# Miniprotein binders against Biotin--protein ligase 1, chloroplastic (HCS1), part 11

Target 1, 330 residues: Biotin--protein ligase 1, chloroplastic (HCS1), of Arabidopsis thaliana (Mouse-ear cress) (q9sl92)
Amino acid sequence: AMESDASCSLVLCGKSSVETEVAKGLKNKNSLKLPDNTKVSLILESEAKNLVKDDDNSFNLSLFMNSIITHRFGRFLIWSPRLSSTHDVVSHNFSELPVGSVCVTDIQFKGRGRTKNVWESPKGCLMYSFTLEMEDGRVVPLIQYVVSLAVTEAVKDVCDKKGLPYIDVKIKWPNDLYVNGLKVGGILCTSTYRSKKFNVSVGVGLNVDNGQPTTCLNAVLKGMAPESNLLKREEILGAFFHKFEKFFDLFMDQGFKSLEELYYRTWLHSEQRVIVEDKVEDQVVQNVVTIQGLTSSGYLLAVGDDNQMYELHPDGNSFDFFKGLVRRKI

## First folded at step 22 (miniprotein)

Design Y5 (from X1 with E17Y)
Fold by OpenDDE base, fold request of step 23:
Structure Y5 (fold): chain B 330 residues (1-330), chain A 94 residues (1-94)
Amino acid sequence: as target 1 above (330 residues)
Amino acid sequence: STIKIRFKIEAMDMEIYIEITVSDPEELAEIFRWLFELAEWYGADELELEVTVDDPELAKEIAELLLKLLEEAGAKDVKVEIKDGEVTVRARLK
């Protein structure tokens, strides 16, 4: 295997003087590392403006940073033209980065997907990961739903501000994003509990302008409005952090209940009939249940033909969660 | 003696790693109960827990405590292994 001596360049951007001093401190210490021991080069945004040729397809740092008006999220940005994983950058450096720091890349070549799958991130895909902290371990997985909602509402907000037709981004439980029955995005979260807090790393992939492997938002938009201005990755990411900060505050203050109505309007699963597998006396029995919502733990809530309520658990063996569901009586 | 606990939960395609460093052995029972309650909350079928400790006698005491607490929780097929100051516990919760 060629050990690619390819140095990874990380451009550090701060929204204010506080985050800019953090960027200078990280550069001076050379403290950021990758889990694969790839050589990292830290560059400040002020230094990068002279190095980054205006490639029309590069993530526009100034456009994004000028859009950010949040208090916690997206104020410290790490950008690279090419990364193995944005998730690995933020998770491996969690303690060195301000909470709410974001890593963005133009091309991700070893992106973490669901269940050890690789997320394909060609040019035009929005790939980012960011950090947050939570205290209640019982609701940590619900952050995936808050993130999913923030992405769907961010796309609508950008369409509205640009006078574009709305793209109906839907949620496939637990953490996929769909448009017109095609997967256009996904969320991956990991958490590490340390010092009485759940340190959460959130990875998001969204097909904005990449035609493969399925479709992208701009392809859907062109189909609805051929002469329309296209969506920019920077615009969506800025709108995402504004929606996410608001929804995160509501979630922390009032619980997920404050977001459930919006979630059920946005997901694919209202009154969906699914086949579940039960083990009865060493025989597999198939039953049909109807999805009603989410349980307090964040699993699918369903009703059987017997009118019993069930929590639906993934079997852990199926690539599609809906093909490997097991019912548990509540 | 520094006690290190490692625990993993998988819930809704999210991996939650719990790493706790304990300096007081009297806190262990509360921590273990909290971990078991969290596993039950997410409907775990099996539990795997790793404890690293520098003292071999304390490793035995921790193993005995874990057995007791798992029995109190109604766990089945409890397996405890002690090797080189590492206590590994596996149990079925359902």
Scores: ipSAE 0.756, ipTM 0.909, lowest interface PAE 0.5, mean pLDDT 89
Fold by ESMFold2, last read:
Structure Y5 (fold): chain B 330 residues (1-330), chain A 94 residues (1-94)
Amino acid sequence: as target 1 above (330 residues)
Amino acid sequence: STIKIRFKIEAMDMEIYIEITVSDPEELAEIFRWLFELAEWYGADELELEVTVDDPELAKEIAELLLKLLEEAGAKDVKVEIKDGEVTVRARLK
């Protein structure tokens, strides 16, 4: 277990001189803050020799940043070896940071899960949060699906480039990632609308090289190719931003329909038959429906035995979103 | 003279907070309709809206507008509270 520390050091790293000047400005003004009055020390990467380790156990800032070829996302990085929440860093400082900034930590001891439970990430987990802007509130939650695709395609891309076997990472709607029936990651998004824009903060946890809590990508890889090179967090994150920026541009330009074929090939739910619960007075009545895809709002689209189309909503009473689904007529 | 609106939507395990500052009260009806349409788009059963304003008479007018627009939207069980320059509205959308 980890306790909150008395102070927090944030290392700032920019891809180019533009981002480096932003980092200098933030440090000079001491502009970043965390909730609960945690004291923050801002350190430029050029000054961070005490925290920048030359080994495989610490996130390699220069390796990641050298891999970045994006125009917007991942070009400004905030790192701490230990941090209470990467999400809080980017969300509470949204207006102070360049849009697309990413916060990474080696150990996070107060994560935010999809049921608001506290969570601690072990070493080896890729734990990061980054920011973006959107303008159309009717499609904001669909960003979770774009992020999920970028993660799955990043893993595939890194494996392909390294000559490794395919790791079949699948999407469990709405924001979980699975391999071989076990959870290996999750996405958590929040947004605040201000000044006619939706400010979106995206948090991602991906079990790359941690032995707990369930499984990790490197454990799966060793089972498939015992003598292979292992995946590194820096490689996955770099590939993520390359894929994400491409997918985000498609999403913003052409809508989620441009990504649907890939999404349905990657998720777990094609033709899945699920039990839905209808309340008739105070009694639950069960019906079976077949998942067809997503509705325009981003909920599950299904067809019943009556050939009627339904939108499926979780009832909020179960940790498994597919327990207690409630259908609504479309 | 400044009016602050706070509203929250939960959809697909994502929380969306909406914070709008308005100086022209004539814009309020369109803003409230937009918020209610977003809630309907995501299938919300209930909504809660908070409006902060320094003028007690304007707060009363805003509460009256919200009641009118929620009735037009078919909302049920509308509850309004005005406390210390804050208008809080809760309603069931079905």
Scores: ipSAE 0.790, ipTM 0.915, lowest interface PAE 0.7, mean pLDDT 86
Fold by ESMFold2, last read:
Parts: sequence; C-alpha cells; structure tokens
Structure Y5 (fold): chain B 330 residues (1-330), chain A 94 residues (1-94)
Amino acid sequence: as target 1 above (330 residues)
Amino acid sequence: STIKIRFKIEAMDMEIYIEITVSDPEELAEIFRWLFELAEWYGADELELEVTVDDPELAKEIAELLLKLLEEAGAKDVKVEIKDGEVTVRARLK
C-alpha cells in the first residue's frame, strides 16, 4: 500500500499581530482536524524559520505575506509541503478559521475516503483553497466566475508588472482555465448553509511551473520570452487576492452584471455554436444553438435557429460539460 | 422540539448543502418553499430532503406538508419514507 498515515504538519502564518494571535490560539487548542483521523501537528511560522529550507523551491511564506495588501482575504495562511487536500483543510475547519483564510500546499496527492475522481498535483502547481461567506443562494455558484476572473486578471497583472508578454488565459465554463487550447487550471467550490449564511470553500489549481501533464504558464512564457523572469506561485497568489477582493466587493454590491463584460471578454464561448440533443418520437435529434452569454442563474444562454432562447444544462454524464448539453425553454 | 432539515443542491459543478434547525413548526412551510424554489432556480431534475424530528405525530404532519408543497411545486413521483424519527422525501421535478 503506498498510502500512509504519516503525521500532517500545518504551518500557520498571519499577516499581522491579529492573525498571529489567532494562529497561537488554534495551536494551543489543537483545534484543526482532517478527515479520516489523520494526526495533525500545528506549527507557527515563527517556530519553523530555522527548519524552512527555501532552496527546495517550497512556497515562500514571507514573499507571499509581504505581497498581501488585502483587508480580508489571504491574511491568514496555512501551508504544508505535502497534503491530501487543501480544500478539506479549509472546509472541515471553516468555523475555526478566520473567513478568508487560505491553505496552500506544494504537492497535493491521492487522498483517502469518499473521492471517486482522485487527482494529484506535482510540485510547481499553485494549489490553494480559501473561504468566504455569502447570503443569497440564487447567486452562490456565480462565485466560481468571480474566482475565474480574479485568476486570469492576476496572471495579466503579474506579467504586466514584470514586463513579460501577455499570457492569454481563457475561461472554459463553468470552472476551467485554458491557455492555447490546453487546460491550465480549475476551480472547485462547495458550500454549507448554516446559521443563515452560505459558508463557501473555494479550491483552485493552476499549472504555474510544472512540466507535466498538459501545459503550464511558465512553459508558455519560455516559448515567448526565454530570457525573461518566470512566474512564481507566490506572486500569482498575492495578485489573485488583490483582484479577488475587489471583484468580490463589486459582485456583492452590484451583482455579477458588474463583472459581466470582462467575463465575456475572457471566456471561450462568445457566439460559440454547440450541438444539443432533443428526443422527438423516440429519436435523438441534434440541433445547433449559439451561445449568447449566461442566464441569471449562471447557466449558458443560447439562441436556436428558430430564434427561441434557451438555457443550456449539462446532462451530468461527462467531464466536459459541453458534451451532452440539454436545452430548456426560457 | 427541534426539527432538523438537510437538503442538497448541485449547480454548475458546485455542491451546496443546506442545514436548518427549526424550533417552530409553523415556519416549515416557508422554509420548504424556499428550498424548492432554489432547486427550481437551478433547474434540478430531482430532489432529496431529509427531516429529523423525535415526535412521530409531528413527523407524520411534516410528511403530509411536504407532499402538499411538492404537489404545489409541480413535482412528480413523490416518495416519502418515515423511519426512526427521520422523514426522507424524494421527488422528480421534471
């Protein structure tokens, strides 16, 4: 069996004294748990400085925290060099952690328990999960689009600040990120409504500096500007929280409409023609529709050759949501 | 008496779990309508709802209320089970 129950160490790092006191409290109460009774050891960053070896290309906690200018998100960080799931850390400990806390790992590996689509992420991937709260259940899944925008804008911002060529990261609905027709990242959100609020946990994986599989941002960049500086996970994550906090504030105050123009400029689906399948007298009939945008619930809005408007839903049978689309009359 | 409601929605590859604790049974109709409207908002084909209560008389009343409200929402193939103080409802919305 290659799986083990080795001790899991979580390093806690705060932006300011407020977050540092939270970290001390969590450590003293040993209040963080993982699924499947994995033993957890909580370590303050101050206690780990003599043992942190930055020469192995580990996530640089100080570099990240020095970059943080946000008021809410990214100010409390949990790090482990290897972890089964950053999402489990923040979701299972939501009530114990400050809202906006982020968990980062260098390597995410095959987990235990209830997962059916087990995945691993090699070193060089930016693997993180963080938390937020929402109140309106009709817009909770739209947070995925806000997060996607913040990732794409963060990449643009870091490239601009470093004088690097533009890397055109695009959004594939609903939660995938693409560059040059290849998947470079993905977003996974879950929520629990409790005590009149939706507790939301957001997981993000982004191929920044891993050579396999598919592509990564630095591979694209080396093809465009081989003599230039490369992207670092810490820079992208810092820029992400800066963009996300601004977009989240707009989203909460004015709705997704406030971000919609930027979203359609960034996604892959403007005027895309797709095939939907309809059943007519026990025959499967294919029809072509043209994507117009998103409905208010967050599904695809499309127009048919009959000039009728439809909402497109995946049938749930494919990893590619564009295979097996079913249209519904609006 | 405490009534616990558990409900799940999946929309656009996101799972949303809803857990509500109710002390006044008169609030249940509003809560169930809210849950069903949210499921309809996201175009759910099926729904499953679990309600936990220790009073068997109240459990029967809740099951009857759920049947009424699901029919009002246009649900089909509604199946209700009561076991060990738990009311489980499954229904097809399309």
Scores: ipSAE 0.795, ipTM 0.918, lowest interface PAE 0.7, mean pLDDT 86
Fold by OpenDDE base, last read:
Structure Y5 (fold): chain B 330 residues (1-330), chain A 94 residues (1-94)
Amino acid sequence: as target 1 above (330 residues)
Amino acid sequence: STIKIRFKIEAMDMEIYIEITVSDPEELAEIFRWLFELAEWYGADELELEVTVDDPELAKEIAELLLKLLEEAGAKDVKVEIKDGEVTVRARLK
């Protein structure tokens, strides 16, 4: 079978002249690379308008870019109609991209999941990854919670602006998004410490308009709103960066404590009783603990029936974190 | 001599890769302590640390330093391997 030279097209979009000149520079140098050495074709937004057929299901670059009012995040956009991983684009090109650059795709066919799992995301999913920098290594994982909050508040903000009923997007710790007990999204973060900074690549998947594999946001709105007024990926992404920039600034200035109340109102785990497994003298002992919140490191804080406080750690072997929790006394 | 340190932390389904290039060997002790403190902060049970160095004598000194600092940190089952200018350390922190 001829391996067709499937060149990956990356459309580069800048919010302002500054980001547009970055896009031109990247194109001229052909500096963007993929991990698998896939041939990349760089196209400027101005050139792409003539190449992108009006596929009503393609990400609307102009709609998104017009919604962006942020100072740092989402001002430089990379879009592809089909991509292996948005996370690979931003992580592999971190030094060449402005901090806060976002990569979006309509179809992700090698999306990174938990562990080595490859996820295929069909049309109707909002699949994006973006970059940020952090300095304190002790709070780097808390960025997942800030991102989760920004997604939940972005969905709310779009619903409110459109006069839609509220969609109660909840957080399943550490990084999953749920609606009505069904997973609708997830967050993947990876960081690399270089040059005295944590370079963070944040990947988000949110099922907006595809009823598979479980449900989507627009399925919750079905029969309550006309199809023309349903949630758009571009609207959610624009609202996300607006929420995220605010929450990130609060997080960097005041720490996660400034967001903690909102997090506990948005998560699934308030006063949840969970079973934890302890290894005592080569025996597995099951204990019940009650979730109280988060520790300063970002793990689950829980109280035992002994009134001792515990930090709950994933065992690293369970796909569902709540099935493989180990308690540590604090 | 160019010293390259590679360290990985996994916390809350997030992978944190730490890659440090050190030009001054006197900075190594502070860097290693910082890495161990981060591993402890995230409650790592085990650590794996890789150091690449172009000098075999410096590789031995780094291995000895790592052993000392891991002992000071209360680590158990410490294994240090030196091969082809690569120092690999594995230890249990808890």
Scores: ipSAE 0.767, ipTM 0.913, lowest interface PAE 0.5, mean pLDDT 89

Design Y5 (from X1 with E17Y)
Fold by OpenDDE base, last read:
Structure Y5 (fold): chain B 330 residues (1-330), chain A 94 residues (1-94)
Amino acid sequence: as target 1 above (330 residues)
Amino acid sequence: STIKIRFKIEAMDMEIYIEITVSDPEELAEIFRWLFELAEWYGADELELEVTVDDPELAKEIAELLLKLLEEAGAKDVKVEIKDGEVTVRARLK
């Protein structure tokens, strides 16, 4: 049986004439590629009328693009009804895309997760990846915290604008999003240093409307307000880029310290007691520490019952970072 | 000779790939120090560095330079392998 080369359709959208001319240029050159031999078909938004079915479950390009008021982020959009990974689209085409370009999909079937985990997202998830550039290698991982914070503030902003009760999205360090103790999202970043810059590809997954396997934002919302209007993926993504651009500018100008107070109000870990494993003379000793914040490198800062300050490092073997923490004296 | 450096840092579930192409060997010492400082900053326990070079004599000079700089950085269990124009360095930083 000839494996039908599953052609991937990429719809290119520009906020302005500048991004629209970039879209035309990319289509004419057929320059966008996937990491595999998957055939890519580039389609302009103006030509995509037959692909954007009136299916209420498809990402509404016009609704999103009309919400974008940013200067750098989310102004160039790539949408596909089905992708292996939005991250692969933006990372492998980083040099061809405007900085701040976003790729969105309705269904992701080989999404990058933590280390070796594949993130599969059905319809109702907001799955996107976007690009940015950084110069200081010492703060590159802190971008995950800025992104996480921007997602939590975007959900609040959409709830506020719609007159809805706030959904309290919390951050589980380093890159997970939780509501009522259940995982609803996560962030995955990769970076490649080239030509004296860190090219960062940011992947985000947020469960907006699919109640499986855990919960979604709209299920939580229905529990608080059964007759309320539901959250839309397009609204959250538009609000995200507005929050993210603001937070990214503050981060680049003033460092993560400008966001630290808001981050600690939003995370799960204030005064959390955690068991850490120390190796002392080939014996594993369990110690308890109390989380105080983040270090300048972005690791967990904790205090021991001895009043010593520690930086907590993941052991690299544990699926849950909190099960495999090692303490280092500061 | 074109020198290609490949380095990977993993920090807070983020992979950072560093790819540097160097045309001037005099820049190598500064680049290697910067890479070691980044690895130390992120608290790496182990370091793996790959250098691709087309000149076998320059490959030996790079290997000697890496050994010297890793010793200056207090690295332990330093291993340098030269194979087919690729210099691979492994060291323990802690």
Scores: ipSAE 0.761, ipTM 0.910, lowest interface PAE 0.5, mean pLDDT 89
Fold by OpenDDE base, fold request of step 23:
Structure Y5 (fold): chain B 330 residues (1-330), chain A 94 residues (1-94)
Amino acid sequence: as target 1 above (330 residues)
Amino acid sequence: STIKIRFKIEAMDMEIYIEITVSDPEELAEIFRWLFELAEWYGADELELEVTVDDPELAKEIAELLLKLLEEAGAKDVKVEIKDGEVTVRARLK
């Protein structure tokens, strides 16, 4: 079926008068575009009250915007009930949006995933993308780890504030989030270097209230405390930007070293033994190494049974990075 | 002539696109060295670089410069193609 020319509605929200004037300017110029040339309709939050049916399952703009106390991140919000990709909205409009702008959707149907996979996110998934700028190209990939930490700490912060049981969200390197051995989220970043800066678009998916395809935070929570208040996407996203702004400042001022201890407490890979494949004279030789941490470039640091330190590189062919690791001597 | 450089690095499931517009050919050597240093830093096995330039003679000079700098960087299997003002370079860094 030719699904019709469904105009994509983008609701623009500003935390302050500054971001509200940006929203008005964008609407008046009709400057926001999607990469697939989908017709975009720009709506201000003040006008949207008549368009958003009270679907109790829609992202609550006022709840999120009232939680934002950050200086740079999450102060300009784009929401849509349905989007192809939140990442495409922020990346293709990077120059028109304030740095730190966020795009959120209730349903994402062409989300970017690993290995060109389309990530479809059902209702109840927290799908968002936001922008930032970096100057040092050598540490750009480390932003994935900062984002991962901010998500894990945001979930803790919301649980603590609500008096909920702890949900142990762990990091699977480089960019996955796990609970009880099941994938509950993922991070995808892209960057474009322009005008002496790395323009970074960060996409995050987190299973909050969607029971498929794996599990979600609220399903885990119901298993621990059946009568508990559930986590809201708006609460997690607000807590995320508060954690992220703090961690990003620490990362820019002191480097990733300031976050390493928290990262290693939060990841899955402490003292993990992994098989690596070496090509020696056209033969594939398997070796075992033990993960020790991260290298300065952000790869896995591991020690061999020979006590040599190695940087572990993905082979580029494996969907699971841990199935296609190659060791390089440091 | 306006020189456009396009370079891609892939590291830890992140794509980094570098797009540089150069007006002064004297800056090219420094830019190319910086790109190679970034590729080495991320442990790239292969390098692909695209340069768009409207001047065919400048395209040859850029190709020669790239060959020289890739040899200095210890690159192997260096291939340079010039077609319609597009210089494409592929090399193995390891």
Scores: ipSAE 0.766, ipTM 0.912, lowest interface PAE 0.5, mean pLDDT 89
Fold by OpenDDE base, last read:
Structure Y5 (fold): chain B 330 residues (1-330), chain A 94 residues (1-94)
Amino acid sequence: as target 1 above (330 residues)
Amino acid sequence: STIKIRFKIEAMDMEIYIEITVSDPEELAEIFRWLFELAEWYGADELELEVTVDDPELAKEIAELLLKLLEEAGAKDVKVEIKDGEVTVRARLK
């Protein structure tokens, strides 16, 4: 069997001289690795100019890098035309990359999803992963909600600046993004605690210009305004890091409470009635509860018909979290 | 002796891996309490903890400490296994 010499090309881009010197250092050491020992080729942006054809629907590095005005996030970019997982690049190389580094790919073929699901991204999907650090282990999962908000507000910001009709991107708890009842995105986070910090790897998938498997933002736009300008992946990603840096600073300074009102305006679950299963004396009893918000740990807060408050936990057996909820008294 | 602790928490579709290297055995009790508090905070039903140590006598002391701290935390069905300097603990929290 010819082992296809599937070399992975990683283009390294820096916003400033500082990040550019990091890129040169990584290339010279050949320090970036993939978990599967895939052969990695490191290329600087200055050397890659001949690899990007002008007519290609490839991610425009210059367009993105020119939009970045952040202090910490998105200033160091790794791009690949095809990658197994953006999450594997940033998580496996966390110690070698600046905090806030982002990996983007045009095509992801082994992306991480929920419970061993593979997120396959066709061309036109925005697939990226980035790094951050946190100190309080009790709020680490809440980063998914901050990321979700930053994506929804980034889409609004780009639509407003381009004079486009409003796209109502909603959050399905805990980490999905929906438009008109269809899934258009998802967030996956992992963390490793090392050296007294939670090292967080954030993966995001957003359907921008890919018509399959559900819908995309540009398909929704064409349905509302056929002659409208389309959204670009680079514009959304640039706007995302601007929103995310602001929301992350608010979250670290004031906690999730500073974002809670915006979260409840953006999520799908305001006053939603859900069926929960309780175990009473080895019998399964179904109860109905009404979602009120989030608990301090980040679970769903709900009220029973008994006026008791409950925290709703996933049962771990259901693919849809809303089909496998159990209630715990608070 | 170098002590390595491995712990995993799953919360809201997020996996949190905790890897701690300890040089001073006196720090272990505080670290284990912190791990149990985090597991309780996220409403874990079960916990699994792995400790790797190069000294067999220290491995027994760690196992005894874990048993004590899990009892103090109200854990049930506590199982401790010691093999080749690896201490594995499993317990039910609820």
Scores: ipSAE 0.770, ipTM 0.914, lowest interface PAE 0.5, mean pLDDT 89
Fold by ESMFold2, last read:
Structure Y5 (fold): chain B 330 residues (1-330), chain A 94 residues (1-94)
Amino acid sequence: as target 1 above (330 residues)
Amino acid sequence: STIKIRFKIEAMDMEIYIEITVSDPEELAEIFRWLFELAEWYGADELELEVTVDDPELAKEIAELLLKLLEEAGAKDVKVEIKDGEVTVRARLK
């Protein structure tokens, strides 16, 4: 019943009275904005219960909030049945929202006038974006690896708690998630540095219960254990914030090294041989290198047949970062 | 005078936008060195830096400072443009 695809309704939901008062303040001030002056309608959860009765595939706000045990992340939620970008909601309103706020949508799309670099999300996909702050610019992009790890561990945790079979979700560098050789999710991060802090907005898409584009977690489960319970987006998101808050604390306190062993066990690239292109006298020659891990800056660390270490960078021209890798001497 | 600095870094498919407002021009050298070190940390081939200043004489001084600091950092093909209260610098880092 919405007037246009260029408008949206945002339902605000808080874990406790503190977050509920923030939501009331935002609605009263009409404080949230979207790019291109998209019309925004703010609705409190207390007002929305009667409005969502007939959509049983909608994100269940109560189920999610009942699962939240965190102190910072996931305690303030913005939900919309349909959005152009959950990322735009949290990034353009960073200063108005509590840090750690999350925006979730059932369907994410790209409309006229939107960038084509967005993740399109059919119903059943867990599509969300949330915020955090960091101070050290040399480690900001490593947050993508922390988020990836929190997603994979959240899936494991939900499966374990529900007595479901193990789903082996793997990490493809730098920001993709895979199962059985097919992409199941992706991560997108942006940051703006202001007032001596990096404001970070994290977007995640995870194919939980959508039939396309490739595969989803519930399709994998049905193949492994047809009688098993299915995964719910709300349970995975709650588990995600529990894992992420712990990993983020470790990352901030002890650096990414504290997570490296688990990360390398989860990614796809241990001992992977890859073809790189080198420029020799204005000619391109191909060489083979072996991936060893990550450099301190977060690029791929590799060893060549000359036994020298290299940092591998994408060339910027390919949708697949492993196509067109160039190496730099360390 | 108010000095506004804008700078962008891209690393591992993540975009980081840096916006700094400075009131004391004596702080600029430290800030510019920090930005150049960060760009080098992520292996940037080239950099672009934008500075907005209301004072034309200060804009000239800032451009001269940027040239000096980029040469100290080993940058090549340094180009500076002053247009409409904006100092834009481009340089090749490797």
Scores: ipSAE 0.780, ipTM 0.914, lowest interface PAE 0.7, mean pLDDT 85

